# VH-VL binders against Probable ABC transporter phosphonate/phosphite binding protein PhnD2 (phnD2), part 31

Target 1, 264 residues: Probable ABC transporter phosphonate/phosphite binding protein PhnD2 (phnD2), of Prochlorococcus marinus (a3pdp9)
Amino acid sequence: SADPDKLIVALIPDENAATVIQDNQGLKDYLTEAFDKEIELVVTTDYSSMIEAARNDRLDLAYFGPLSYVLAKAVSDIEPFAARIKGGTKTYNSCIIGNTKKGVTSFDDIKGTTFALGDPASTSSRLFPELTLAENGLTKGKDFQGVFLGSHDAVALAVQNGNAQAGGMACPILKSLKKKGVIDPSKVTTIAQSSPIPQYPWTMRSTLSPELKEKIRFTFLDLDSDKVLKPFNADGFASITDSDYDGIRKAGKLLGLDLSKFVK

## First folded at step 10 (VH-VL)

Design m1 (framework fv_prolgolimab)
Fold by ESMFold2-Fast, scan of step 10:
Structure m1 (fold): chain C 264 residues (1-264), chain A 121 residues (1-121), chain B 106 residues (1-106)
Amino acid sequence: as target 1 above (264 residues)
Amino acid sequence: QVQLVQSGGGLVQPGGSLRLSCAASGFTFSSYAMYWVRQVPGKGLEWVSAISGSGGDTYYADSVKGRFAISRVNAKNTMYLQMNSLRAEDTAVYYCAKSPWYTSGYAFDIWGQGTLVTVSS
Amino acid sequence: QPVLTQPLSVSVALGQTARITCGGNNIGSKRVHWYQQKPGQAPVLVIYYDSDRPSGIPERFSGSNSGNTATLTISRAQAGDEADYYCQVWDSSTYVFGTGTKLTVL
């Protein structure tokens, strides 16, 4: 079983890579001290590239989105161990948003528009928005045109500037962008919020030594550094299991996604 | 504990109005589509109306369109059905229900206890 | 708007397997949900998305859906399974219920 001198830690590109890297410098420093090992942060170009890296056993720790985790788990020997917790809650929501000036404030207003989507393997900026729209009688390609922009911040900006009339993204990322002044609340209307989605799972390569896996698990569960937790908007990290993501597997089936076609 | 508690039923004359209420607890109300389903005595289930989690979209069965109005107040965790121009054929037990884990939902996973509405002279 | 046809009644002996069908044109392309309703009570979701069981529903309840027929199967039938059963699909902005089946446990 593996106990490498350097741990490769991958973070899902849910925002642009520079933002993700900058926000996680505190995590890198914390893990370097806790493990007494070199820590390399990796942010891939897209969600599929991160899934492929996991498939090839190139990642020691990986912070996936829910759907990308389910996809990676099907082709990789990885295990989930922790997720963000705040106020006793380990869930978040997907938001469907519309451009206020263009009058997109309800589902019916989305008909005939361009709808911004994140990465194809995103839960809150692809899977849940498409499923929510389908359940409200709106089918991608028939009632609206979907455009994949690759990240949540790209979706928010496209809707704000009118390059897309509507879009889907993680509600916590929208809230963060509004707080930072990147998104003007008067220009973007939230049309709907999804049911609760299980938080992004931290995962580890299953072939790491049992002693190292236990150390990793406790390091995250005991994490109480405001500097590290602030970018996650979290009180801490709490234990999770693979079965916590069964609802995501079900959602993928309902949308007609063939999991085998997302990687390759 | 997830619950839907209904109120507001009763006897009303043809042409009259009545408002039903459905109070929700134990889940994030604004994230779920909500529904009204009715059952005429001795008959099967019939969908009546739906409202999105945000309240921005409403849908009605053809039999009630223009007479019934569905609404929700997310801050109060309560959904309403305003029934106007009532007819004898509207006599039924009315159930509120929630979607499973989606905003609109394909199924009705939790149901209220039902409220009897009788339209009779 | 699709019409979902169920048999008016089905009888099953205690401990045997009951099968309740829901017929509809190309119903296998839709997601079918099943509800149990006992006299004077609200419906209870027993199977959703063709074959999944909600929490608290015993494994004796199962479902299938293909072609023009969806089926609710109740194995090792118990007296407490006696009820009306309804299938249901979503079709665009309309929710369609089946005609209902009364299950009698002999």
Scores: ipSAE 0.000, ipTM 0.397, lowest interface PAE 18.4, mean pLDDT 87

Design m8 (from m1 with heavy chain S31N S52D D57Y, light chain S93D; framework fv_prolgolimab)
Fold by ESMFold2-Fast, scan of step 10:
Structure m8 (fold): chain C 264 residues (1-264), chain A 121 residues (1-121), chain B 106 residues (1-106)
Amino acid sequence: as target 1 above (264 residues)
Amino acid sequence: QVQLVQSGGGLVQPGGSLRLSCAASGFTFSNYAMYWVRQVPGKGLEWVSAIDGSGGYTYYADSVKGRFAISRVNAKNTMYLQMNSLRAEDTAVYYCAKSPWYTSGYAFDIWGQGTLVTVSS
Amino acid sequence: QPVLTQPLSVSVALGQTARITCGGNNIGSKRVHWYQQKPGQAPVLVIYYDSDRPSGIPERFSGSNSGNTATLTISRAQAGDEADYYCQVWDSDTYVFGTGTKLTVL
């Protein structure tokens, strides 16, 4: 039962590492004060590396995407405890986007194009885009070519710049990039939005002491500070359980995802 | 060619249960999300529930959470709405409807004929 | 929960243009769908994704969406256009229908 003086907090690399670390500085400062412990934020190179770090008990807290969590949970002693609330919900959406100037504004326009995908273990930048396209008669490798760019911001930029004609990514990240002026709304068309996806789960290593696990859970659930929540793009946190991600497990099976391809 | 045919409505007492059915034909059923939408006679449309193409994702309006359960059997091209603990305010014409996509979250492009559910003592 | 506000009724003369509005905070960032419902019938999708027309819907039907207002426009109105019209958006984990507008054609 561990109660370390320093907590290793991993964040999924859904954007470039500098942006991820910067966006979570307020949370880091809050947790440092709340726990009276050193907090080290870490961002792995890719989603698979974070899964392996969890598998080897190298992470005390880990903020996964839904699919990467499901993959990590299969091979790690971790437990989910909280997800962010935004706009009154514990869900978000995946967006399919197209380059406006290249005329990619509908599903039909994606046929014969290069489609940008994030990390292979991403829910909103891989799993849901591929399922949505297949449902609309577009199969990766047959009707379009998929290219994995590793992160959501890379997808958005590739589509904006025309390096890919279309792509899939988290709608909240697209909105953030537009607000920051990184993405010009006139250059990128949102073709479709997915059904609701469960928000990213915060997880903790199960071998942490019961007292520390309880303190961690309550620290997140009691968080109501605007100075911490606004930069993190959250209105608060709510309890979650592993079964909240059963829908992701089913979606992964439907797409034919092989667990072994994500675990090294 | 695309058709949604509904059944299972009727009169039921408060606290009772009913199961509505929606039989699909003319399209590959498993490729589309499905919905239930209701309308009190003379009033507006209210979304009730959604289910994606796999059946793995289900969503409910706050007014029916914990009482209604949406499901589908893709092999039979049929979607269901199990309604439990019915209340007078659940009295409405219930429509099944199809999404243009595998995922729910979009328009209702094809609608069934509707079935009346009356909850009265 | 977002609220989509529509006028209770709109009247238009035969052959003239009807405009039905759907008001919602930042609705221009969402995709709006429009449904036509005639008495005793199921709704029919007439515009989806702000401005696209489903197969079989005449070119007289068009849509726009920006800022806080989406608009369904029916040009060269016909008697058969008399119906209730509903706007609808997807918002996170819910589907929101507008309050509905009765269109009367004389």
Scores: ipSAE 0.000, ipTM 0.369, lowest interface PAE 21.9, mean pLDDT 87

Design n1 (from g7 with heavy chain S31Y; framework fv_guselkumab)
Fold by ESMFold2-Fast, scan of step 10:
Structure n1 (fold): chain C 264 residues (1-264), chain A 121 residues (1-121), chain B 111 residues (1-111)
Amino acid sequence: as target 1 above (264 residues)
Amino acid sequence: EVQLVQSGAEVKKPGESLKISCKGSGYSFTYYWIGWVRQMPGKGLEWMGIIYPGDSDTRYSPSFQGQVTISADKSISTAYLQWSSLKASDTAMYYCARSGEWYTVDYFDYWGQGTLVTVSS
Amino acid sequence: QSVLTQPPSVSGAPGQRVTISCTGSSSNIGAGYDVHWYQQLPGTAPKLLIYGNSNRPSGVPDRFSGSKSGTSASLAITGLQSEDEADYYCQSYDSSLSGYVFGGGTKLTVL
């Protein structure tokens, strides 16, 4: 079991790297003080690179999206321990958005359009949008063309500027981009919100010492600092288990995803 | 239109076996979980277990583990609840219900009409 | 008794507001699991009334609303009508039981 002097903490690139790093600086400072260890934040180029890093035991802590976690868990010795809580819930939603100028305001308006998707291993910017559209009679490659742009902010910007007529992304990220003035609410219409998605899991490699793992769990669960939580738009962190993500496993199979193809 | 249609009422004696059914229609059966809920006469709702018909992944409430068997036949869009040996305490209304989401059970959006099971000698 | 605690009964007159509470713990509502509400009219199967703390399915009127804070949730019914006489159940997930839990139910009487 390991108790390293430096913890390597990976963050899923759901937005551009600068935004991801900035949003997690308060947490990094808090963990540095709590553990009396050096904390190194790592943001990979894409979701699959982070999965590969986990598979090769290169990460001590990893903040995955739900689908990328499921993919990493299949090939890595990692365990989930905490997720963000806000307004009493540890779930979030995926949003389907349309370009207002192009008149994309309903599911029927998506037929024959280019639909922006994030990373192929994204839950709220790929998996849930495709399932939601399929349930409403719209199939990718048949009724609309999908384009993978790699991140949620890229999806939002593409829809806003009309490079894609519609897209799918995390509702909380859309809300954040609107608050920051990056997205103009008058230019982007929310067509639909998905069913609740379990929040991004914080995970740790299972080979960390039992004492360190317990300290990590309690450090997150006891966190009540507004300075640390405000960038996450969170009230705190709540305990999670692997079985909380079984729904994501089922959803991936529904799309016919070969979960093994995201890892080598 | 989404519907869950359950088998008819049953009157049984203690020690007898029983298998009741819940047939889904109007949706893709293998995409949603099916849950079973018991309601004893004049009492509240008790979750018994759930099954995902696509791969037969089945989970039970601790109170019902080993007491019942939940199964599904996806070729005919039907889920089942089965007892090997009924007890008088099994007298209840049994509901099947569809999960509200493909991804997680969370809640139940459509319910069957219920199957009344009476166990007496 | 129940993992989620509801008052056994509530009553109100037509046009009034009633609130039904659902009290949980750190292993369910307090752990961030959503609360859902079901209405069971006499002699019928339960019907989904509220899901995900505050969302209404199609056909459920605005006078029904849900909210959640801390380890508790509540269902509010405004403009109470005689057809609202029913049993109401909250439901969530409990991590210590690894399963779904219902409240004990609340019988609503419209006086």
Scores: ipSAE 0.230, ipTM 0.704, lowest interface PAE 4.2, mean pLDDT 90

Design n15 (from g7 with light chain S98R; framework fv_guselkumab)
Fold by ESMFold2-Fast, scan of step 10:
Structure n15 (fold): chain C 264 residues (1-264), chain A 121 residues (1-121), chain B 111 residues (1-111)
Amino acid sequence: as target 1 above (264 residues)
Amino acid sequence: EVQLVQSGAEVKKPGESLKISCKGSGYSFTSYWIGWVRQMPGKGLEWMGIIYPGDSDTRYSPSFQGQVTISADKSISTAYLQWSSLKASDTAMYYCARSGEWYTVDYFDYWGQGTLVTVSS
Amino acid sequence: QSVLTQPPSVSGAPGQRVTISCTGSSSNIGAGYDVHWYQQLPGTAPKLLIYGNSNRPSGVPDRFSGSKSGTSASLAITGLQSEDEADYYCQSYDSSLRGYVFGGGTKLTVL
């Protein structure tokens, strides 16, 4: 239906599902009131599951990461409409981190180690870390062993606990985990930060009615509720377009990412 | 050392064709966008368009769409800006510039020295 | 009409502080697109001075700083020196034009 009585809002598991659900309860309440519709939050088991849900028209709104959005857009009738803004910018950075006690504080220290990666379709915990390492002469499978742990918090904890000696993740998630006391700053060293990455796109299926699409867009862009925005570490939301993610498309090709691997 | 080297100054008459060049060195040429920026005598900077040499993806400013052609030859790490028929109003300094990031166009970190194009009858 | 507006000129004496404003709209700076700054010395190509609102490339002195608020950005130059005399341009992206936009430029004169 172009104007369903219930909206399915899908969220990627960039952290453990309990944290993602908790952080989005305020959003669910806000959207329920704003639209006078039932809102169902769905946290998929992995990024690929969300791409498949979009392909099969099983979601109405989706909060993708940049790479998973690009992958989903290639096979789905979806459109981006808003992204988080903070301090006047709608970008964020990827961090490469090392275990301080194991002495991993530079790129050279990563050679011969186990490197923690998030989800295969993650921008800041897979794509950008692998490209940054390659630019510094470190190739996955040759110079270090990569291990996919599925989420950013899993990467941070593995590096902190020494289960991996280094890893890649979103810098804002690392900062949040340090603020919450989940990560001890003395145990984890930031080796490098990427240049700015376009922020996660809020996306809607294109088959929703034009009236509902406009209402959704303005509901997000006009949002100034601290209850909703604080868990996102955001001042608000700003308008975005598909072309804002062209750089991610180029990045995927540079890594040699086989797009067909995610689109069977 | 990243460097962009542009072709020499040109003096042309209205109606003539012209192709100027920008050769990149010291980096992976196919991994960065190349932009073209015009500066008319005594005036400010105007973005004309950009190209990604790896796949020849090209985008133009609305003001320059259909007025110029941007191309690249990745085998010799060179980008081009060309006119089929020059006008006196094309008199300007033309700069090429590399995108600041391999994955995005948002700013320009290295600039060529410029090519002065003078079009007069 | 440029979509990013800068004052045509600004001046200061050596050692003083000057600021150069760059005013946009909801389709560019106000939409969260970053602002970048370029310095153009007389007779030379532009040089990147600030990128991503506030970051300095290697070799740019701490005297240069950038900031952004709402639909506007500012370039601040402290400890003004004679060699700072140049044209300064802000640059962002405009979603309505689907392209990169430069400010009209500001001529800085060191008195």
Scores: ipSAE 0.348, ipTM 0.766, lowest interface PAE 4.6, mean pLDDT 91

Design n16 (from g7 with light chain S95R; framework fv_guselkumab)
Fold by ESMFold2-Fast, scan of step 10:
Structure n16 (fold): chain C 264 residues (1-264), chain A 121 residues (1-121), chain B 111 residues (1-111)
Amino acid sequence: as target 1 above (264 residues)
Amino acid sequence: EVQLVQSGAEVKKPGESLKISCKGSGYSFTSYWIGWVRQMPGKGLEWMGIIYPGDSDTRYSPSFQGQVTISADKSISTAYLQWSSLKASDTAMYYCARSGEWYTVDYFDYWGQGTLVTVSS
Amino acid sequence: QSVLTQPPSVSGAPGQRVTISCTGSSSNIGAGYDVHWYQQLPGTAPKLLIYGNSNRPSGVPDRFSGSKSGTSASLAITGLQSEDEADYYCQSYDRSLSGYVFGGGTKLTVL
């Protein structure tokens, strides 16, 4: 079992790396103080790179998206322990958005368009948008062309600027970009919101010492710092288990995704 | 649009076998969980178990594990609840219900009309 | 001995407000699992009334509202009508039992 002097903390690149690092600086400072250890924040180039790093036991803590967690869990010795909670719920939604000026304000308007997607292993910027569209009679490659832009903020900007006519992304990230003035609400229409998605899991490698694992779990679950929680738009962190992500496994099968192709 | 239609009332004797059905229509049957809920006469609702018809993943309440078998035939959009040997204490209304989300159970948004099972000598 | 505790009965006069409580613990509602509510009219199957703590399905009047705080949830019904006479059930998930749990049910009588 391991008790390293330095903890490597990986963060999924759901937005550009500078934004991800900035949003997690408060957490880094908090963990440095709480653990009395060096904390190294790592933002990988893409979701697959983070999955590969976890598979090779290179990460001590990892903040995955739901689908990338499911994929990583299948091939690595990691365990989930906490997810952010807001208003008593541990879920969020995926949004389908359209360019207002180009007249994309309904599902029918998506036919024949370019639809922006995030990373292939994203839940709210790939899996759930494709499921929502399929439930409404629209299939990728048949009714619209999908383009992978790698991150949620890239999707939002492409739709706002008309580089894609529609796209899918996390509703909380869209709301954040609107509050920051990055996205103009008059230029982007929310066409639909998905059913609830379990929040991003914080995970740790299972080979950490039992004492360190308990300290990590307690530190997150007892966290009440506004400095740390405000960037997450959270009231705190709540306990989670692997079974909380079984729904994501079912969603992947429903869409017909061969999950083995992401991990091999 | 969405409908769950259950088989008719049953009157059985202790020791007999029984299989009741729940047929879904108006939605993608393999995309939603089907749950079974028991309501004994004058009592509340008890969750028995759930099945995901797309891959036959089945989960039971601890109280019902080994007491009943839940199955589904996706070719005819039908879920089943089965007893190998009925007891008088199995007398109840049995409901099937669809999960509110295609990926999780969480809650039940559409319910069948119920199948009344009476077990007496 | 239901895992989620509801009052067995509540009553009110037409036009009044009633609140039905659903009390859980740290293994269910307190663990962040959502609370859902069902209405069962006499002689009928249950019907979804509130899901995800406070959301109403299409067709459910805004007289019905849900809330959640700590280890408890509440269903509020305003402007009571005789048609509201029914049994009401809360439902959540319990981590310790690894299963879905219903409250014991509350019989609402409109006087």
Scores: ipSAE 0.205, ipTM 0.704, lowest interface PAE 4.2, mean pLDDT 90

